# Designs tried in a protein design chat: VHH binders against q9xw16. Part 236

Target 1, 132 residues: q9xw16
Amino acid sequence: MSGWNAYIDTMTAAAPSIKRCAIVGAADGSVWARTEADNVFKASEEELKTFVALFNDVTQVPAKGADIEGVHYVVPRTEESLIFGKKENTGFFAVKTKSAVLIAVYEGPNEVAAQVRKAVESMQTYLNNAGY
Below, E stands for the ipSAE of ESMFold2; O stands for the ipSAE of OpenDDE; V2 stands for 0.75 times the mean of E and O plus 0.25 times the DockQ between their complexes.

## First folded at step 22 (VHH)

Design ka1 (framework vhh_gocatamig_d2; at its last fold request DockQ between E and O 0.94; V2 from the best seeds 0.87)
Fold by OpenDDE, fold request of step 24:
Structure ka1 (fold): chain B 132 residues (1-132), chain A 120 residues (1-120)
Amino acid sequence: as target 1 above (132 residues)
Amino acid sequence: EVQLVESGGGLVQPGGSLTLSCAASGFTFNTYAMAWYRQAPGKKRELVAGVGTADDTVYMDSVKGRFTISRDNAKNSVYLQMNSLRAEDTAVYYCAAPKEPPEGYGFDYWGQGTLVTVSS
């Protein structure tokens, strides 16, 4: 357990619909922290590397979608530091900080996504202010 | 103002086919992914299919192989071809689009919906 695990706990506590969560390096997708135990974040190193690279040009992401944990999501739209996707009753939010990408996979009705976005963006702001 | 207008719903027998259409306006259509949702009585609204700005598609498992989502950017329209319809496909189907930045958390705009009833 590293100090980054505390941030995982903070996000998951802020949005109970988050099933799995990870903090990865923005440069290479290396996992800094992730949910464990019953809710292990299962994204591979390869797909995380590919995923974080999406932030190099987010404008193209809605055209091709995004893969997390072997699951393909449609991406409604993006922002400079925000990628989110949907599939069935699941989705993800990914936000980029100065040095990290925060990924939260959630499950539930459409409206739960609002809380998830707030959780990850709150952490995004915190980490950015902290220099990360 | 964003407008999403669905059409094409109706009564069909099991095994039948139906094509839903959605006419979109009030936003840059080709910039955003589009989706079809449905809501059956007593159930939550669920994402049936999504289409990216190109040819990327996502389907719920229960409709894979039977439903096809497509879009025509020139017509600002999205379609849902539904084949081999089942009773459990009965629902109000909604066309959906995301809100423009910075708002939204998925597909946030909805049309009025079109009823699809599959019954023998």
Scores: ipSAE 0.924, ipTM 0.963, lowest interface PAE 0.4, mean pLDDT 96
Fold by ESMFold2, fold request of step 24:
Structure ka1 (fold): chain B 132 residues (1-132), chain A 120 residues (1-120)
Amino acid sequence: as target 1 above (132 residues)
Amino acid sequence: EVQLVESGGGLVQPGGSLTLSCAASGFTFNTYAMAWYRQAPGKKRELVAGVGTADDTVYMDSVKGRFTISRDNAKNSVYLQMNSLRAEDTAVYYCAAPKEPPEGYGFDYWGQGTLVTVSS
């Protein structure tokens, strides 16, 4: 409603399988908003700086994977503004906008992952169109 | 046309070892991570192990230290070395790959699978 938190709420409402998510600055990983309270997004400042830097060359990411919230994920493939990863029964989708990176962590199989990807990419489109 | 052909399954005793192989074709193999999934009777498919385009790996907790995933980009092949096998490892094992952009949500292609039975 009154800020960046409303975008967090929009994504989690669109894909209830999202367990945690955040909007962070693309340049430095600074947190603009995140899920709070019972579902706090817990990635460290250092992890987020490293994570957003992966978007500087997405072609290298499937070789080394990605870390979020202390969990290491294999990254099956990337696109210029999309990184996603898998570990056991959990995964993440991350998309880059002009100035931000949207990160959503979910649990469940590929069927659930489709909802998560759609929610995150819809917000990506919205923020890009708004100049972010 | 993506093809993933698993082989190497069979009957082994508890504590034994087995190597699974996957021959892949129909895509640019060296640009994608690869994975092994398994499905036991009455259970959901679960990600056993993943290997990045080089040497990055991820394992499910119950197989870590016992299973090793590897790949040979020259042969377009993925392997799963399974050691210290237990009855709970009995399942059909599937080699898996992602779909090419812009589609897909994870590891979206699976082969026909190869059966591993761990029994006395």
Scores: ipSAE 0.780, ipTM 0.908, lowest interface PAE 0.8, mean pLDDT 92
ESMFold2, look of step 22: ipSAE 0.777; ipTM 0.906
ESMFold2 (binder alone), look of step 22: mean pLDDT 80; pTM 0.801
OpenDDE, look of step 22: ipSAE 0.917; ipTM 0.958
ESMFold2, fold request of step 24: ipSAE 0.778, 0.775; ipTM 0.909, 0.906
ESMFold2 (binder alone), fold request of step 24: mean pLDDT 81, 81, 81; pTM 0.811, 0.809, 0.813
OpenDDE, fold request of step 24: ipSAE 0.923, 0.922; ipTM 0.962, 0.962

Design ka10 (framework vhh_gocatamig_d2; at its last look DockQ between E and O 0.92; V2 from the best seeds 0.00; counts 0 for: SAP .67 > .668)
Fold by OpenDDE, look of step 22:
Order: C-alpha cells, then structure tokens, then sequence
Structure ka10 (fold): chain B 132 residues (1-132), chain A 120 residues (1-120)
C-alpha cells in the first residue's frame, strides 16, 4: 500500500458515508490512489482530466455541472478549492490541494454530507501542510 | 434573509399533471444552482431535480421523462413541471438553494414546502 492509499483509508474512516474516493493529480487527473475492491472508484482517465480542470475556473462549474464516474451532478455552488455536487441521495466533494484533488463520493441523507466535507477538508489541510 | 416560497401543490389523480413554482429571494439567484426536493411521510428528503445556472438539469431516475425543472432568472423563480404523476410521487416538495460560502454542503436552504398528493 502506497502512502497515498493511507490517506484514502483515513478519509473513508472519517466519513462512513463515503462510498468511493480518490486522490488524483491536480494537473492531469492521474490517479494516485483510490478506493478499490467493492468500492472501486470508477472515473476514467479522461473524465478525471476534465474534472480537475474545473478547478481552473470554479465559477463556471454551477453552469456546467460535474461528471464523476459517468454520473452528472448538479453543482449548487463552488469555492476556490472546493467543488461539490448532488444527485438523488448521492453527492461528491472535491477539494484541491497544492498538487492533488481529493474526491469523495458519498451516499446517504443530506446531513451526512457535512461529515464528508469535513473529512476531505481535513485531508486537504493535512496535505497542504505537508507540501502536497 | 434567504426565502424560498413554494406554490402549486395540491391533489391530483394518477396520470395527472402539476406545476410547482418557487420564488426565491435574499441571495444572488443567478449565481447558484437550484433544486427541488421531496419528502414523503416516514422517508428521507430526496433530491428530485436540480437546475444549473445555465439551465442544465439533473433528475432522480424515477422522475426522468416525467418531471422537468426549469428556472427563470429574471423572476428569481424555479419550476417543476410534473407529468404522469404517480401515487409514489406523493410528498411535500421543497425548493432548495445552497448557502453562500464558506458554509454549506449541498442545498442547504429550504422553503416551507408544498404538498403534492397523487391519489385516485
């Protein structure tokens, strides 16, 4: 298990509603780590490339939405380093660090999203402090 | 103060149609995607449809092809056209908007809701 896999485990442990998550390169969407096995993160390379590029101009994302794992999510709003979306009882949080994008796809009632955001933002803070 | 006021709910027979409206105020409407949620008795609130600032739409699978969400930015309004209504569509329908940064984790503001009852 790579060091990045440990961060995946940390996020998933912090928010049980996270079904799948990935750490990808902010520049090109390359997968550094992801949930596997029954919870394999399924986003394609091309999709991730497109997704991470959304952070180049987050202000436009609510006008476009976002695709993860072939699912089109409505994006209520964005922040400079935060994109989140909703569909049915699912959603995602994506946060950008210095060099990575952390993506967490979750399922559950609305209130679980708070814990997911906290999990990914905590990791974001950690990685940023670590220089990543 | 953010306000979302739904209207248009009522009793309708299966197969019938209904249009819900939401009047939004208290925030920059054009900046945010909007959504309709619904909550049936004893069930969790669920996202029915979302509409982006430029008009793209997202639907829950069970309403695809039957419901249409739309927005009128000039009127700060969101609509949900519901066709081919089914008994399982019975719920309180809520208009929803996100909180402004940095708070929020989805659609965080809700209206008072409007009851839609589909029954023969």
Amino acid sequence: as target 1 above (132 residues)
Amino acid sequence: EVQLVESGGGLVQPGGSLTLSCAASGFTFNTYAMAWYRQAPGKKRELVAGVGTAGYTVYMDSVKGRFTISRDNAKNSVYLQMNSLRAEDTAVYYCAAPKEPPEGYGFDYWGQGTLVTVSS
Scores: ipSAE 0.927, ipTM 0.964, lowest interface PAE 0.4, mean pLDDT 96
Fold by ESMFold2, look of step 22:
Structure ka10 (fold): chain B 132 residues (1-132), chain A 120 residues (1-120)
Amino acid sequence: as target 1 above (132 residues)
Amino acid sequence: EVQLVESGGGLVQPGGSLTLSCAASGFTFNTYAMAWYRQAPGKKRELVAGVGTAGYTVYMDSVKGRFTISRDNAKNSVYLQMNSLRAEDTAVYYCAAPKEPPEGYGFDYWGQGTLVTVSS
């Protein structure tokens, strides 16, 4: 997808602890852009469709957990447009914009997680202001 | 004030069992997932297990099949049943909870911990 790859690069540059990330359509989980090559974001279309649907009622997600890339995460709690999860020394942050869901998978402790959250929320704000 | 109070640690022989308990207060317990972390001397703290609000569980690979996390929402308590204990399970074990919205990055509150020592 033309131009969307630049947003992947922006997020990974802002938070180097991000190992993989993607921008997917909020309605259907279709991949608009993702990390590729040695760090391929490898979630399936079926998994992504299920994942983005979690944003239809974020208050139920701590009861269900979340699966991405075949990994089961515990979701401590959520916010209206934010889901995050933990598994061992890894985690993810996902935020919803008007049209998309931004997903970032990282490794590291909470101090590293703060950098990741800031990166995805900054991009969320930018895309929302741009009408996406 | 958020309080997490762990108990049940002790000295146990390899192959033995222990049950850890955590009493939680100062937040709406039923709306948050809970977790156990551990920290061995000189090592980084690591997530051992998590339990969702309706009982969904996640485990670190090395304890899966040996440890069981559970919760009792009526008692605001979380438990860790540890079976088939090994020397590498020796650590201080911490009960953990997330911060209330809009802050936090994961499991952000920890108790004081309870020591588990596995030795002959």
Scores: ipSAE 0.668, ipTM 0.874, lowest interface PAE 1.4, mean pLDDT 91
ESMFold2 (binder alone), look of step 22: mean pLDDT 81; pTM 0.809

Design ka11 (framework vhh_gocatamig_d2; at its last look DockQ between E and O 0.92; V2 from the best seeds 0.84)
Fold by ESMFold2, look of step 22:
Structure ka11 (fold): chain B 132 residues (1-132), chain A 120 residues (1-120)
Amino acid sequence: as target 1 above (132 residues)
Amino acid sequence: EVQLVESGGGLVQPGGSLTLSCAASGFTFNTYAMAWYRQAPGKKRELVAGVGTAGDTVYMESVKGRFTISRDNAKNSVYLQMNSLRAEDTAVYYCAAPKEPPEGYGFDYWGQGTLVTVSS
């Protein structure tokens, strides 16, 4: 267990609709922490490397969509440090910090998605202020 | 003002086909993915299909292989080709678009919808 696992717990507590989440290195997608046990975040090393590289040009992402845990999502639009996607009644929010990408996969409608976005962006701000 | 106008709904027999159209205006259509949602009476809305800016697609599992979403960027239009229709496909179908940054959490604008009834 590490101190990074505490940040996972903070995000999942702030937005209970988060089913799985992870903190991964922005340069290579290496997993710093993730949800575990029955809610294991199961993205492969190669998938995460591809995913974090999307932040190199977020303007291309709505054309291609994004894959997380083998699930393909349509990406409605992006922002400089934010990618989010939708598939059925599920979605994800991903935000980039100086060193990391925070990924949260959730279930629920747009009202639930607002809580998830707030949780990951609050942690983004915290980690950026801490130098990560 | 963003406007999404659906058309093409109607009554169709099980096993039949129908094409829905959505005319979009009030934004630069080419910059955003688009989607179709549906809502049956007494049920929650559900994302049926989404299409990326260059034609990338996602589908809900129950319609995969039967429905095809597409877009025509020259006409600012989105389409949903529905084949092999079933009674459970009966719903109001909504065209959907995201809000402009920094607002929104998915597909946050919907049109007024077009009714598809699969019966008889």
Scores: ipSAE 0.731, ipTM 0.894, lowest interface PAE 1.0, mean pLDDT 91
Fold by OpenDDE, look of step 22:
Structure ka11 (fold): chain B 132 residues (1-132), chain A 120 residues (1-120)
Amino acid sequence: as target 1 above (132 residues)
Amino acid sequence: EVQLVESGGGLVQPGGSLTLSCAASGFTFNTYAMAWYRQAPGKKRELVAGVGTAGDTVYMESVKGRFTISRDNAKNSVYLQMNSLRAEDTAVYYCAAPKEPPEGYGFDYWGQGTLVTVSS
């Protein structure tokens, strides 16, 4: 799955405010690729399993928020294939493809969130078109 | 039209308390999480607290234990109880709500804000 690292690099390059990023299996939360080294994505397998399951019923997520890397985020709203959250000057975007969930954790003022969303949604579109 | 109207701000001494209120309208309030932001002069607007539709909360680390965000879905209102106020809490406080789909990347709607000044 080393090829998936290229997609991580693409997303992080597209949005510099992304601090950590992961591509995980939509079915079980298995990690296909993630940022490493100084920006290692630290979510546990169990946490990711729980997280990806949120997409089974996104309507309930604003009620309970979401946890990533042991951090609890408030989730303003959701879409069928999109979950995003906020905490202080950080946040995350998670988008679901046919077989994967792309997660990007970012840091910065609110203005950076737009670029992060664009980055993950662009990748979402690309992967969907590629059959993933 | 989305409308968020804050109230409750004012001048208070350090250690004092204030309760901010936000009246929301123009969207399905019960469907969305709400938040309070603040912006001090020369600083970026920052998320102070957020509250999910069922009451889960997120706080800025510096306000934990001092501030409490809550909501009343029946009144389409969000509140921020501010205790043990400090000088660094001085800011304009904004009520915030997300845009409805398809747009939005967080809390995108803001009220006019209410000024909180903590000074001796």
Scores: ipSAE 0.900, ipTM 0.949, lowest interface PAE 0.5, mean pLDDT 95
ESMFold2 (binder alone), look of step 22: mean pLDDT 82; pTM 0.815

Design ka12 (framework vhh_gocatamig_d2; at its last look DockQ between E and O 0.93; V2 from the best seeds 0.85)
Fold by ESMFold2, look of step 22:
Structure ka12 (fold): chain B 132 residues (1-132), chain A 120 residues (1-120)
Amino acid sequence: as target 1 above (132 residues)
Amino acid sequence: EVQLVESGGGLVQPGGSLTLSCAASGFTFNTYAMAWYRQAPGKKRELVAGVGTAGDTVYKDSVKGRFTISRDNAKNSVYLQMNSLRAEDTAVYYCAAPKEPPEGYGFDYWGQGTLVTVSS
């Protein structure tokens, strides 16, 4: 558990614009780690179960959008293991690994979004190579 | 090549209405969400409204209830109905689309823009 928190720290350090993030189980949305304290990632268990299931058919997600932390986002498009969304000046990037979904919520313009995407995809690659 | 062509801007009095249109081409329109952004002089470009492939919508708080985004997938077109216009809505309005995979970070393609001026 403590070890999973290190990955949260790695992502937030790599992209300071990340306000909240989590690592959750791909099958059930169970929280393996998340930002805590002043910046707690506060998605419910039911919301996370629904969210990770979006990866079962990413092509349908731009039709419905996505909800994280009670916020509804428009999803411009997806890739096989990537969902991202926009709401005003905030957004999220979510990537799926073999066993997990990495979720990062950020604030800022497109320049910031590039940094966030890079951070979560770098961790995605690392965890996949490690068997997760 | 991706093309986004906005039209329908103009001068309108406060409380008035305008409809903006965007004709899109050069990509698979019906698989991507679309958006309208705006940029007032001296300000950053901001997301005004987004529309999903089947009509799901997201709005900037200050335009909720006044603006309606819609799309017509048969015509590859996006619309922004703007009602109850205020001086603060004065801006260049841009139609926006995501880049095709694997590139992009949001709504990354922009049209040339259409000017909306709300003035007495």
Scores: ipSAE 0.729, ipTM 0.891, lowest interface PAE 1.0, mean pLDDT 91
Fold by OpenDDE, look of step 22:
Structure ka12 (fold): chain B 132 residues (1-132), chain A 120 residues (1-120)
Amino acid sequence: as target 1 above (132 residues)
Amino acid sequence: EVQLVESGGGLVQPGGSLTLSCAASGFTFNTYAMAWYRQAPGKKRELVAGVGTAGDTVYKDSVKGRFTISRDNAKNSVYLQMNSLRAEDTAVYYCAAPKEPPEGYGFDYWGQGTLVTVSS
């Protein structure tokens, strides 16, 4: 799973506003890779299990929001493989691949979110093409 | 065309209260979460409160316990009840909605805003 750390580095390099990032199993929320050290991704296993399950029915997520790292986010809208949320000057993007969920938590003004989305979706595309 | 029209702003003394209203049109209101943002002069626009389609709420920490966001889906409206107002709450307040898929990365549509001035 150490190879997955490279993908974390790729996403964080592509979007400097990303503060924390994780790649987790889409089926169970198991952590495959995550930012560490000063930017450790802190979501619990139980939380991630719940979070990845949101992709089973994304249409309901705007109704109840989403929790990441103990923080509750309002979810403006969703797509089949995309969930994003906002809180104050922070937010997250989560995209689902064939077997994984990529989560990026970011901080900054609204316009930085565009770069974050691009970063995670680029990785999503790459991983999907790679069969993951 | 998406339209968000804010109202209710004005001048109020510290400790006072205001209720902002937003009338939304041009999109499926009930499908999307809504939010209030504010922007003070020289500062970045910031999310003040968000409300999900079923009423879950998110607040900026500095407004928790003082502000209440709510929505009326039947009226396609969002509200922000502002109590115990402080000088630091002075800003233009914007109603916000997301773009429909596939576009957008948050709350992307904004109204013209309504000015809230808290001053003695």
Scores: ipSAE 0.920, ipTM 0.960, lowest interface PAE 0.4, mean pLDDT 96
ESMFold2 (binder alone), look of step 22: mean pLDDT 81; pTM 0.814

Design ka13 (framework vhh_gocatamig_d2; at its last look DockQ between E and O 0.94; V2 from the best seeds 0.82)
Fold by OpenDDE, look of step 22:
Structure ka13 (fold): chain B 132 residues (1-132), chain A 120 residues (1-120)
Amino acid sequence: as target 1 above (132 residues)
Amino acid sequence: EVQLVESGGGLVQPGGSLTLSCAASGFTFNTYAMAWYRQAPGKKRELVAGVGTAGDTIYMDSVKGRFTISRDNAKNSVYLQMNSLRAEDTAVYYCAAPKEPPEGYGFDYWGQGTLVTVSS
């Protein structure tokens, strides 16, 4: 799955405000790729399993928020394949592809969120077209 | 048209309390989480507190234990109870809501804000 690291690099390059990023299996939350070293994505397998399951019923997520890397985020709203959250000057975007969930945790003012969303959605589109 | 109208701001002494209110309209209130932001002069706007549709909450660390965000879905309103106010809490406080699909990347709608001044 080393090829998936390239997609991590693509997303992080597209949005510099992304601090940590992961590509995980949509079915079980298994990590396919993630940012490492100084920006290691730290979510546990159990947490990711729970997180990806949120996509089974996104309508309930704004009611309970979402947890990533032990941090609780308020989720303003959701879409069928999109969950995003906020906490202080941080946030996350998570998008679901046919077989994966892309998660990007970012830091910065509100304005950076648009770029992060664009980055993950672009990757979402690419992966979907590729059959993933 | 989305409207967020804040109220309750004012001048208060350190250690005092204020309750901010936000009346929301123009969107499906019960479907979305709501938030309070604040912006001090010369500083960036920051997320103070958020509340999910079922009442889960987040707070910035500096206000934990002092501020309480709540909502009344029947009134399409969000509240921020502010206790033990400090000088550094001085800011314009904004009620915030997300844009409905397909646009939006967080809390995208803002009210006009209400000024909270904490000073002796």
Scores: ipSAE 0.855, ipTM 0.927, lowest interface PAE 0.5, mean pLDDT 95
Fold by ESMFold2, look of step 22:
Structure ka13 (fold): chain B 132 residues (1-132), chain A 120 residues (1-120)
Amino acid sequence: as target 1 above (132 residues)
Amino acid sequence: EVQLVESGGGLVQPGGSLTLSCAASGFTFNTYAMAWYRQAPGKKRELVAGVGTAGDTIYMDSVKGRFTISRDNAKNSVYLQMNSLRAEDTAVYYCAAPKEPPEGYGFDYWGQGTLVTVSS
């Protein structure tokens, strides 16, 4: 509810290259919060359900890549609670917490991507410690 | 130690074709996606194409339909077939791989590159 939008603001402030982001339920992809207004996060509920299910076996993800907001990304590799992808000058980082998946879409090269990863993993740690 | 060795660059006329190769070693090749990047004079490096572990592909829009990325897991190699080459494809082409966990942010290792020149 109301407080989830503050976490969106925290992540976008920590890594300004984040263009859009969302916090979604890990079990069903339901949107708890997302960037709105001119930079609305536009993934469909169907796409998000498919996306969060990738965390059921992250080792399979580099075989087929991943889709977010109707964009297909190559996934270089994964970690147990981390999926990231690349397409041209854009990419995403997604991390799983106990109850949620945090998704951040950014523009920029690998150097910029480091800031994005740190921002989402910091929030992942915070939410896990809070029981989410 | 990770090594990525590109080959196959050269001079070609517009409309021509060229095949780039990358031999990879020092990591478990078949568990990672691989990529080709390029850098034209005065430009930033850009992702040209990527290939997943089982043949998933991505291309920058300007090369889609003209370039084909592929991999041969038995040879630890990745290839870029470049057809219908244009002057704007002139660049140094780099093979790229991700770093092993827990580090990395994308395709983080680079080869030395191979030069492709498209001119009359």
Scores: ipSAE 0.697, ipTM 0.883, lowest interface PAE 1.2, mean pLDDT 91
ESMFold2 (binder alone), look of step 22: mean pLDDT 81; pTM 0.812

Design ka14 (framework vhh_gocatamig_d2; at its last look DockQ between E and O 0.93; V2 from the best seeds 0.86)
Fold by OpenDDE, look of step 22:
Structure ka14 (fold): chain B 132 residues (1-132), chain A 120 residues (1-120)
Amino acid sequence: as target 1 above (132 residues)
Amino acid sequence: EVQLVESGGGLVQPGGSLTLSCAASGFTFNVYAMAWYRQAPGKKRELVAGVGTAGDTVYMDSVKGRFTISRDNAKNSVYLQMNSLRAEDTAVYYCAAPKEPPEGYGFDYWGQGTLVTVSS
């Protein structure tokens, strides 16, 4: 599990607007790694279980939005392995790998979202290539 | 070509009400969430409200209880009912839609905007 923390650090370093980040099991939402200390990722296990299940049918997510850390986000659109949402000046990107879901919660103007997406998708690609 | 056309802005006194409308075209409207943003002079554009395809809503905290976002999929339109308007609500309001895959990182398309001025 400690090895997964390095991937958290990689994502947060790649996009400074990322405030909180987590790597969770795609099957059950179990937390493999997350930001801690001043920026602890606070989603509950039950919430994460529900969240990762959204990837079972991403087409329905824009209809009902998504909840992370007790915050409800509007989801503009989805892709097969990508869910992103917005609330005020915050948002999230979630990408699914073969076995994990990477979640990044960010804060800032709209322009920062592109960098956040790039960060999580880069990690997605890396992990997929690594078999995860 | 994606097109978002806002209307309904204007000058209103504090405590007044306005209804903004947005007519959308050029994409599959009913599969995407829509949003209203606003931008005041010298400030960043901020998400005021969002509405999912089935009507779930998100609001900026400062507008909760005062603003209501809604949509009419049959008309490819989204609305923002603004009540109890305040001076700090003064801004250009933009209708927003996401880019279709593969691009996009949020609400990426914007209308021309409609000015809302709240002043005594």
Scores: ipSAE 0.904, ipTM 0.950, lowest interface PAE 0.5, mean pLDDT 95
Fold by ESMFold2, look of step 22:
Structure ka14 (fold): chain B 132 residues (1-132), chain A 120 residues (1-120)
Amino acid sequence: as target 1 above (132 residues)
Amino acid sequence: EVQLVESGGGLVQPGGSLTLSCAASGFTFNVYAMAWYRQAPGKKRELVAGVGTAGDTVYMDSVKGRFTISRDNAKNSVYLQMNSLRAEDTAVYYCAAPKEPPEGYGFDYWGQGTLVTVSS
């Protein structure tokens, strides 16, 4: 689990507006790594199992929204391997790799969110190329 | 081209009500969530409410219980019912929509806005 923490650090360094993030198993929502301490990503495995299952049909997600850490977000739209949501001055980006889902929760407007999306998609590409 | 046209703003007394409307065109409205944002003078733009494609809603905390967002997919329209208005609700209100894939980071298209002034 210690090796996966470096990927958390890479994403948070690439997009400082990320407040919390995690790498979880795509099949079951199990936590492989997450931000800790004052920035702890607090979601149960049951909540994460529900969240990663949204990728089974992303076209239905804008109808329901999404819950992360007990916060409900409106989901403006999706892509096959991308779900993102908004609530007040916060948002999230989540991308699916072959075996994982990367989740980043951030604060800031759309102008700041562009760096968050780039950070998670860069890591998505890296992990896919590595077989994950 | 994407167009979002807000209407329904005006001057109201504290405690009053207004209904804002947004007419949307130039994109496939029924597959995207929609939102209302507002910007008061000297303040950052903030998300007031969002509505999912089937009526799921999100509200900023300060308007919860006073404002109701809704949509009519047959009319490509979004509404914001604003009740119990307060002076701090004074702002320009914007209808917002996401960009079509693969672009965008949230609600990326904005109308020109409609002014709501809450004053005695």
Scores: ipSAE 0.779, ipTM 0.910, lowest interface PAE 0.8, mean pLDDT 92
ESMFold2 (binder alone), look of step 22: mean pLDDT 82; pTM 0.819

